# VH-VL binders against Protein STK_02290, part 25

Target 1, 225 residues: Protein STK_02290, of Sulfurisphaera tokodaii (q976g0)
Amino acid sequence: QEQLVAVNELNENLGKVLIKIARDSIANKLGILKINLEDYLSSLNDPILNKKGLAFVTLETYYGNSTSLRGCIGYVEAVAPLKEIVSKAAIAAAFSDPRFPPLSKGEFDNIIIEVTVLTKPQEIDVENRWELPKKIKVGEDGLIVEYGILYSGLLLPQVPMEYCWDEETFLAETCIKAGLEPDCWLNNKVKIKKFQGIIFREEKPKSEKILIIKPSEVKCKKEEI
Key: E = the ipSAE of ESMFold2; O = the ipSAE of OpenDDE; V2 = 0.75 times the mean of E and O plus 0.25 times the DockQ between their complexes.

## First folded at step 8 (VH-VL; framework fv_acimtamig)

Design r05 (from m06 with heavy chain S107G G108Y; at its last look DockQ between E and O 0.69; V2 from the best seeds 0.00; counts 0 for: pae E 3.4 > 2)
Fold by OpenDDE, look of step 8:
Structure r05 (fold): chain C 225 residues (1-225), chain A 126 residues (1-126), chain B 106 residues (1-106)
Amino acid sequence: as target 1 above (225 residues)
Amino acid sequence: QVQLVQSGAEVKKPGESLKVSCKASGYTFTSYYMHWVRQAPGQGLEWMGIINPSGGSTSYAQKFQGRVTMTRDTSTSTVYMELSSLRSEDTAVYYCARAEKFYDFYGYYPNYFDYWGQGTLVTVSS
Amino acid sequence: SYVLTQPSSVSVAPGQTATISCGGHNIGSKSVHWYQQRPGQSPVLVIYYDNKRPSGIPERFSGSNSGNTATLTISGTQAMDEADYYCQVWDSSTVVFGGGTKLTVL
């Protein structure tokens, strides 16, 4: 994790590549493409793509004027190259998200792919755990809550924005995500880490235009995600 | 193709220690957790513990706490499980099994074992 | 401790549907995974996340999970399906397996 990709190392071009990796990975799994995925990923020799990275891939069904969540998977303990993480996350989002049935071929052309690349998580150290909310900024920070190997939860920076959470609620929800009590962040035995993220998103399904979205620009929707 | 190849069968005496290895290939070794599961003759599956991708963290079933040690060597893509103070009841086939851990918005924990080693029979007898 | 309960054995005629249950308190709120173990072989994942099928697993395998019972269903059961089947969940910080069900194809 010492060599995790930094946000400032990423640009629109790399974003496009990451989206392509995600889409091609899904397409290959569907049989729409017939490639050797390992060879394909290995062929990507950009140094940034080969750095260890953390990422989420979000799939949304496109309805023209609206979208709905279709899958979202990420890896937190990523000790693999970013390109591989994105590929794995994309496949998992499409076919292994427990909330949804596996993606069908018929859905593929109507899916928007979003890739969120995470910065290196940094543990937040405070003398008083009640000060944690002051060390967090909604709209910028994502959170990781860890308590041992089995209790870990992560929420992306855009999540509290979508739900209109404040910092304390954000912490509580991340605790819940970790499988812990909402007030777990008050326990000094629980590690709280923050990170930032950059979001690359297709403007529309299979669009060549990729949007770079700041978490702070995400509007509150009060929708379940 | 994904392969988990374990060390060979062993015969041990009570009080001794066993150390089983599990060599992984065909995938990015550091992307998956590894579990150890054992099965006594004619019995069901019993979970022993888990080691994270980096090898820096482990969690063991309560039954084996203080007696089991799991380690991981990234350079050789090998995971080890050591069990000390062996008893006759420890006679079993020991399996390594890989598992993913990913995150979603609703806190699902996959933690299923998609690939298993071939198993290592350890017989503990006086 | 959390306990998963499976029938010790289930018998089915070839071509018929086999149903293996896995009981657990509020198991419907958990993700259930199923493993097949043929004699002398290692376990093989056949269902994950209640009803998802890994690549290479025949479509005749399906799963459901609600209430206090998860179910593995094998339609059109074949001789090769004769095996022990184990359900598995996570409970808190522990992996829990069912006791296993021996499926016999008559």
Scores: ipSAE 0.494, ipTM 0.825, lowest interface PAE 1.2, mean pLDDT 93
Fold by ESMFold2, look of step 8:
Structure r05 (fold): chain C 225 residues (1-225), chain A 126 residues (1-126), chain B 106 residues (1-106)
Amino acid sequence: as target 1 above (225 residues)
Amino acid sequence: QVQLVQSGAEVKKPGESLKVSCKASGYTFTSYYMHWVRQAPGQGLEWMGIINPSGGSTSYAQKFQGRVTMTRDTSTSTVYMELSSLRSEDTAVYYCARAEKFYDFYGYYPNYFDYWGQGTLVTVSS
Amino acid sequence: SYVLTQPSSVSVAPGQTATISCGGHNIGSKSVHWYQQRPGQSPVLVIYYDNKRPSGIPERFSGSNSGNTATLTISGTQAMDEADYYCQVWDSSTVVFGGGTKLTVL
């Protein structure tokens, strides 16, 4: 809130800049773009980019008619400026996602970059934990489940929309992602946090045209990714 | 440019406490976890615990629970590890080590230690 | 209590390939990280997430992980590779190190 990026401050032009930060950071790491990344980020003076922020960067391989996940890393603690978070997340998604080998130069021109900017997660305070589903809005809220530092799980707001989940299923699935039982959200020692997000996505690899996607607009998918 | 600089060697007696500092530079201090790992002479590495410098939350290895305290000072970018009720078996080199805080689409990802401090030798003898 | 097992030592001739194993129950489902500790120095990350190499680590270092065994491989071994090597995983809420392997280059 204070000194934090609000998702409603982000317009199409800032979305393009965030995607450019992500793409240039990956290009620099690949040796395609020879810059000092620290100096590049320091040169970005827009006050909104310099507020603390939270983001995920998603990379997808482009097949023309479809895409497939190629990397997805994010930071959900608002400890650095949004521009730095997007840069770090892009590099991590490209090179440090353990599900995938490091991104190659040959792949660089054939990926779609997506940046999802998040609000600061807020703990859901409820006296009766059976009321937690009522405090969650599918299509608006993402969820984080935490038990100590070392058990945590996160699902982005678009996920329950894509799978047509109700609120209780959304809670249960987020518990499972944290490595906990599906009913962990009833446990008083488990923190449940919610956040919102907005999605900026290249229309095609390296395109100047981008798509702005609100999670509430995501439809239940009839086909897998 | 990332550096973790630890306080100097110490000699302690059994029953005393030790407090080792680890000053971080060259990165955003609160955006990474900090761990403490020790190594007894001629032996392997032993994990002691983790601190999140943002907010100061901690988790300790069970062996040290009740004897170890980890704190931080964000204004000086410094993490501290205090070990009380020292025994001769606590003679070791104590390391701070940094770890990333990134999440994949599903949550916290188990991480590695990308940078280590130079180590602090603490000798506990009568 | 999850246990990682490493051989105490491995000897190789200069230019040959060194292989250091790290055994653990179903370790292939975990992410394995490797550290080099040269005499009198602090550990240095050489492999992370089974097979990824940090910037500045020579290409002769590689890793693999499947089943019950993770492996650090050093091809074209040089005298400067003489060091102790530790594997590391996360198990639930704890960090687990292997006992370490002393690599000797004869």
Scores: ipSAE 0.375, ipTM 0.760, lowest interface PAE 3.4, mean pLDDT 89
ESMFold2 (binder alone), look of step 8: mean pLDDT 92; pTM 0.943

Design r06 (from n02 with heavy chain S107N G108Y; at its last look DockQ between E and O 0.69; V2 from the best seeds 0.00; counts 0 for: pae E 3.0 > 2, SAP .504 > .496)
Fold by ESMFold2, look of step 8:
Structure r06 (fold): chain C 225 residues (1-225), chain A 126 residues (1-126), chain B 106 residues (1-106)
Amino acid sequence: as target 1 above (225 residues)
Amino acid sequence: QVQLVQSGAEVKKPGESLKVSCKASGYTFTSYYMHWVRQAPGQGLEWMGIINPSGGSTSYAQKFQGRVTMTRDTSTSTVYMELSSLRSEDTAVYYCARAEKFYDFYNYYPNYFDYWGQGTLVTVSS
Amino acid sequence: SYVLTQPSSVSVAPGQTATISCGGHNIGSKSVHWYQQRPGQSPVLVIYYDNKRPSGIPERFSGSNSGNTATLTISGTQAMDEADYYCQVWDSSTWVFGGGTKLTVL
């Protein structure tokens, strides 16, 4: 009954709005920005923001020449408007990521916010599981592996690009993230889903200028020792 | 505001089945897991199972496997728990409880139960 | 199957610090959540992920988790803190609660 956001509908201006939603939601939770968040979100009438969507919000601490992960939480079921998913993910990334303490007011001006918008994951159906690598495109697709309700793992589309993986390796590593054996993707009881994504990232903390990153543009890191 | 409202207390006889409802409001029903937990009189909390309202998939505690069924109706934002072949030991307060579904880049999180229903007392006697 | 062990009761005087332990093999490698249950009421989440407080939970509630013991700490205890307290973890494919601890404020 509701429409879903396609990632190719998102331009630079909408990317800036998504980042602003994330930053304002965190600021509101910190008490820095005093607004009624529900009223704010309901006032955003752009049709694309009101389509159902999926997103991750990533926070990184800024050190000038480098950044480090500070929180990253996302939602992979398209159950609410994109604007609401981004707000909820931002708050969770800042305050509920178990790897980090809640974001402090002192940190707020020194983080970079990144919003990754996803398409709805779609199950890949094949008669022969050995054909799964042919149905996946590194540089375009992210993967979800699911076995029942309690075993799942997700890798974003940029991850195999960063590691220079081929499609079979990408499948195997996603199985491992689900807590399963690397060859779990050959098991007919395991669901393999794919999705696409696009990344909107502040260039610097609180900057008006943003970067738009397509996963296909991510370069792998050269290993040195 | 988040609210989980359960159906009223029931009195049952051994061998019968119970069915408890849990109606959710104040949030997007399909964006959270729902759990069922019971508490026998004077006893602690016992986890029974989980349902994903988005697709209806379930997992049950081994103790209840084969006796418990969890379902949902997304149009009414309601989860149901049925327990069959009741015994006197099934006398308890039954709670529904909500849990987050978020991911980080690297893990699915087994999550805490942030909101609980008011509880439904089911008495199995004689 | 994984077992969580709590003392059955803890008593403290008003204003003093209460500690409630939750023992489990290598529980320090798990995320521990804590629930408060007042008589006749539903449980309420008071600590999640070992040491995080939900909105609306007083600062006097804190938690820690290392080795084989997780601990819920309530500083400056008040009569309203009198309740049963349960620890919880996820282990493999199941959710496990401790047996519960009755906190009495005398």
Scores: ipSAE 0.443, ipTM 0.777, lowest interface PAE 3.0, mean pLDDT 89
Fold by OpenDDE, look of step 8:
Structure r06 (fold): chain C 225 residues (1-225), chain A 126 residues (1-126), chain B 106 residues (1-106)
Amino acid sequence: as target 1 above (225 residues)
Amino acid sequence: QVQLVQSGAEVKKPGESLKVSCKASGYTFTSYYMHWVRQAPGQGLEWMGIINPSGGSTSYAQKFQGRVTMTRDTSTSTVYMELSSLRSEDTAVYYCARAEKFYDFYNYYPNYFDYWGQGTLVTVSS
Amino acid sequence: SYVLTQPSSVSVAPGQTATISCGGHNIGSKSVHWYQQRPGQSPVLVIYYDNKRPSGIPERFSGSNSGNTATLTISGTQAMDEADYYCQVWDSSTWVFGGGTKLTVL
């Protein structure tokens, strides 16, 4: 497998560009912008943006004093440059998230865009599956659970923080995400992978200020998935 | 534009094998899964199996287990489906169909088939 | 095995609304996709994730899904809409299609 973008290769400037890619991609799809998206992406010549990468794009509706999820889609296969992945994820988050109706033009100015860039997932190998929780760190690691080709689930590093999960709960929830039983992580036939991530987030909708957030800094919302 | 171009029609005898190709273009080949679906004359659609973007993993419908093989050649952007031990009941139009896979952090949703090949008619007769 | 049930045929006059049902146990908890297949042609995705339209699909196509029934609705039905329509879901490591509904535009 090809080398992916590393978290340490990213900085605030690149973060801003990634947010802009996401924002512009959505705007273009809405018809707010009228650009050739392919040409636009091709014009971005930063070597890091052109390196294959993994990313999630999260959209949140902004209410001033609170936000709510509006869409979240990610790609975790090294199949395209990071800039393209972010563009695709943004469009998918806005228009193809099965949990939400397509984003309307009227909503565009009130959404916050968050881009999470992922490190290369690494399979966690343990002799005893009961030791898996010890190999995982909530607030740092995201998880991927895979069982064959059909069952796959992923939870970002910030998710267990948001829901106040411990490592074992994190594993169980990722199993559920994969469409498997909560104890699937005890099965040697199930692959457990971990990864890290860096989060770039608009402070406010369409703001110039971009926040860099560590998953460990995310506060518990005491909510359930 | 997205195109899935399949190989031409075939006539086979019982006991033989068929191998249909599906050449993809107009998109990043390695970003999508590929499905195979068949349709007997005058009948509905029947899912046969799936192959992942790398070609390293497959899953087949139980009905075809042990008889179907799906492969993928990234260099030529082509997916293949081979069905052995053909029977008259295998007479059908065979379709390749692509499907994207993405993740969200709340739910698991298997994706839809957004583009289909033109189909390949395979006739099995003695 | 999971089974999807569709009516064999539905008829509608031009300009009227066509409704095609897809029945399945607790189908409302699943994501339903719909495909259109005109005679002699390959299937075309017309609705995905219950109610979303792919690019190029007319707005007259819509979908809903609740309980034990998913529904494809075609408003202002046109002659070109005459086709077989298939619903689809994912279940237990397999993709399941309905038996298909032939829509005739009178």
Scores: ipSAE 0.649, ipTM 0.876, lowest interface PAE 0.8, mean pLDDT 94
ESMFold2 (binder alone), look of step 8: mean pLDDT 92; pTM 0.938

Design r07 (from m06 with heavy chain S107G G108T; at its last look DockQ between E and O 0.70; V2 from the best seeds 0.00; counts 0 for: pae E 2.2 > 2)
Fold by OpenDDE, look of step 8:
Order: sequence, then structure tokens, then C-alpha cells
Structure r07 (fold): chain C 225 residues (1-225), chain A 126 residues (1-126), chain B 106 residues (1-106)
Amino acid sequence: as target 1 above (225 residues)
Amino acid sequence: QVQLVQSGAEVKKPGESLKVSCKASGYTFTSYYMHWVRQAPGQGLEWMGIINPSGGSTSYAQKFQGRVTMTRDTSTSTVYMELSSLRSEDTAVYYCARAEKFYDFYGTYPNYFDYWGQGTLVTVSS
Amino acid sequence: SYVLTQPSSVSVAPGQTATISCGGHNIGSKSVHWYQQRPGQSPVLVIYYDNKRPSGIPERFSGSNSGNTATLTISGTQAMDEADYYCQVWDSSTVVFGGGTKLTVL
């Protein structure tokens, strides 16, 4: 993860491309679009898209005045180009999220796609684990909790905002996300990493207008995660 | 198409070591975890361990700790599993199996094995 | 250690529905995956995340998971479905397989 995409390397135009990658990947899987996905991705020559990256893709069903979660999958192993990660995450969000049945063709036109690109995660080092909450900022930081290779959990920066969590709750929930006890963050053997993210979101389904959203702007709505 | 091609069958003696290779193709090699699973004749599947996409981290089943080593060569898209101090009970078909790692609402990895190698029979006999 | 319990064998007539159970303590809270292994072949994923079907797997394969039992259901069972079936979960940093069920199509 030495050459991850930095937030400052991303702009609205790249955001649009990432959204398009996600949408096209899903469309292709549905058979709505018939392309060679590998060729399509290979044709994208932007250096930033070809850097290794971390990303989440979130799908929401659009109801005009409201939305509901329809899928959310992310990859945090920065071992592939960002464009590939987004494509994979999109497909996984649409068809492999265990909370939802596979996306149908009929749903495709009513889905809002959100792509969250993550910065390079940085381990938070503290002498006293009780100080960890002070090193975290809700509305800005995402968290990764790791305990060995088999326990890992990640929550995006916008998640604690959506649930109105404080920093300690955020840590606890990330522990749970990692499959560990809520107080796992007090264990010095558990690695805590923080990162930031940039969020690109369709204003409406299939909209050409893409919104750039700051996690701190996300309102508490207590959606399921 | 995704392919996992393993090395050929081997015959070993007790106390020796085996090393099985698994060459991957048809996908981004560094995007997936690789697992090793073995199956003794007429028996069920037994998980041996996991190696991460970069090859820098592994986890082994307790039963094999200290005796198994998994490695990964990104340049050749090949994963290796070495098992030392072989016993007759190690006679089995050894499989490599690919598994994605992505984050969802659960705290656990999905870690289902969507593609398997063809298997490598290793016979340990005196 | 976490244990998955499967019946050793299940028999079904062609065209009938086969049901293979996988028991585990509070397995309903876990994600269960199923593999088919025909004689002399490698395992093949047939169900993942309890009830999701990979591409290429017939629709007659379905899965459910609740309580202490996960279930693989094969409707309209065909001769080609004769195989060993294994359930699988993650538990406490280890992969756990069921003992396997031999499905015989009569």
C-alpha cells in the first residue's frame, strides 16, 4: 500500500469516471451493457485510476425524497488499480452483499451509486489505549481494526455520522465489525488504523451530476449497516 | 477464465517435506486470498491455512502450526504450501482455493472459495 | 472448537427435492457456504452467504440458514447432482467444514 491514491489527486472529473466505472460494471453484469469489462478498464489510461487504491461502493434505492441502502461493499487491500477496485466493489455491492438479494435489471435505473475512495490507512499509535478516542475525529476519520490476518473490520467516515456515534462508540462498533469484542480497541495487540475518504455520489440515478460529499456533512439517519 | 493449476502428485516418506504449487491465471492474482485445504482419502475437507494477497501474511490451522509454510510469488502468480515432518496421516489430496476479501456489514470475511485447484495427491508411505 | 454437523448420507429419487442440513450452534448468525464435490473432482461452490447462487449454478439449488441449522435444498434433483456436499463457515479465525453429506440419487 505504498502508492495509494491520495485524496488531493482526485477531482470531480475523476469522480464521474469512478461512478461510471461502477455503473457500467453493474450494467454489464446485468446484461444491460455488453462490453468486455477488462478491455474497458484497460482503456482507462488516467494515471490516477491506475494507481493502487481502496474504495467502497454503496448502492441506494432512490425514492425521490428518500433513499434506502441496497448494497455496500469495499476493498481495502490496495493491491489493484483503483479502477479495478471500484469495478469489483460495485459488482459485489450489487450482487454479493449478504444483506440483499442480487440486484435485478428492474432496479438498476432506480439506484444511486456512491463511491468512497479511501486514503492510505495510518496506524494510530498511543502509549495508553484509552487515548485512542482523542486521536480520532468523527466526521473525518474512518477506522480499520485488525487483529491478525483473520480479524479485520472497517467503517467509513460517514458511518458514525449516520448513526450519531461518538469516537468511543465508533471504535467499539469497528471492533464489532472486525468480529471482536467492543472493547477490543483497548487491547494493544489490536491494530487501529485511521483513514479519510472522499465521497462521490450521483445526485439522482444515472445522473451526470456528481456530488462530492464530506463525511462531516452527513446527517444522522440511523440506517442499517 | 479463472484457473488454478497445481503441481503433480508426489510420493513421500515419513519425515520428509512436501511442497505443492498453485499457479493462478485469468484474474488479478494480487486481489485474492489463497487457501489450502486437504482431503484424506474417503474423508472430508480440512482447512490448512490462508495467505493474503500480498503474500506478507499467513494464518494456519492450529493442527499444522509449526509444520506448514505458505508462500506467494507475485511475479509468477504462484502460491506454495510446504508441509514438513510428514506422516502417513498426511496422505491426502491438497487443494488451493481462491477467496475474495471484501468488507460488508458483517465483521467477518466472506471467505468462500469460489475457485479450486485440481488438487495434488500426496502419498506418504514407508 | 466449532463443529458443523451434517448427515452422512441423503437419498432422493430423481425429480424429488433433496435437503441437506448443516447443524451448528447459532449457525444462523454466521454465513454458510456450500460446496459440491463429485467423485474424483474438486469442490465447487454452489451456495454462498447462506442463499446466494454463483453464476453457472442451476436455480434448483437454494440455501437457507436460521437458528442452529443451515439447509441446502436441491429441487428437481438430477443424476448429476449425486455428490458429496460440504457446508462451511468461519469461526474464531478458522475455517470449519462440515463432515460432508453424500447425496445419492436413486
Scores: ipSAE 0.513, ipTM 0.829, lowest interface PAE 1.1, mean pLDDT 93
Fold by ESMFold2, look of step 8:
Structure r07 (fold): chain C 225 residues (1-225), chain A 126 residues (1-126), chain B 106 residues (1-106)
Amino acid sequence: as target 1 above (225 residues)
Amino acid sequence: QVQLVQSGAEVKKPGESLKVSCKASGYTFTSYYMHWVRQAPGQGLEWMGIINPSGGSTSYAQKFQGRVTMTRDTSTSTVYMELSSLRSEDTAVYYCARAEKFYDFYGTYPNYFDYWGQGTLVTVSS
Amino acid sequence: SYVLTQPSSVSVAPGQTATISCGGHNIGSKSVHWYQQRPGQSPVLVIYYDNKRPSGIPERFSGSNSGNTATLTISGTQAMDEADYYCQVWDSSTVVFGGGTKLTVL
């Protein structure tokens, strides 16, 4: 039977292990770390890491006083153990994000790795679609918009915080991410799902110290400018 | 080592149906989408549809709606494509092709095919 | 009903640079993928997301995409590069392939 990781099972020590999985997977692909990745992952016996899970890996370039996005890839179907999902997402974020060139060896020591583990998305059920903004919470919820198998978009909980969006804007932008019109959330055939996440983040590139971040703590970029 | 092995060539008559299998190995079967693409003799590639092996959900190209059915068996890591009411125009090589299902900048899945099956020639003749 | 247009054939001498175009309305706003198909074989991905090269594809393969044209470039062509080449995009819930370009090395 399928066993699914609960976000509340993850502590600081497991957060450090998830970040290490991500960093070692990228290092291996760069040729910096010479390991057999399958054997490495198979050696990780913690029962929680072997449960099926959902995660995103985010990479940022570190500039000392600021950071900038360098890659962000994830999985929202619980189809493989959390350790495998984090490894695959890390590699994809580094080398297969269409916005960025493949990560170079020269960049490796100057990126911050962030692993966001997600709760299982749950459909929001309403009698009147106009009530959807009232059923989501900016600063807590991430959103998924789905219309069949071929239209799907996701925004993580920190995104509306970074851009100072209200709930209606968050819904509209997630529709756009799915390749749909901004008002798609009013369409009864479009599924809106919400989820929460816990964020484990290196404090500095390759640091042993990590931060555990709630999305509600993310500051609006407009406030920081 | 990723491998997609398809069933052997078939000869069919108009009005019959075909069913092609594609057995996957060397990766976690449910972690990727599977697509079907066909190629008529001397012609280009034509997309037929997609299946998500994790739940079995599908979407088909409009041209094949009502004639194509895609299924999977997770216990054998195999996808199937069935095309009914065959015509001579359905003579083609039929390919299964794997695609990543991660979320990226463009949404739910990358829409390129990193591995292809060897192809199954189906000849429809009277 | 999005259409990708490729020339039917391109010929180059060994060692020369081959350029294969893929035309489409505003294709520069899409991600373009390229496949090589040798006679009697399955397609093989050679370029994805306009200009990314899968592991095992030689550095002489490169790609670009802007405006209404995407381009596959093969420098220092070799006899083994003789094949059909297809561009591919995603448009409005449909996978769209170009008609294919036969590359001849003579």
Scores: ipSAE 0.554, ipTM 0.826, lowest interface PAE 2.2, mean pLDDT 90
ESMFold2 (binder alone), look of step 8: mean pLDDT 92; pTM 0.940

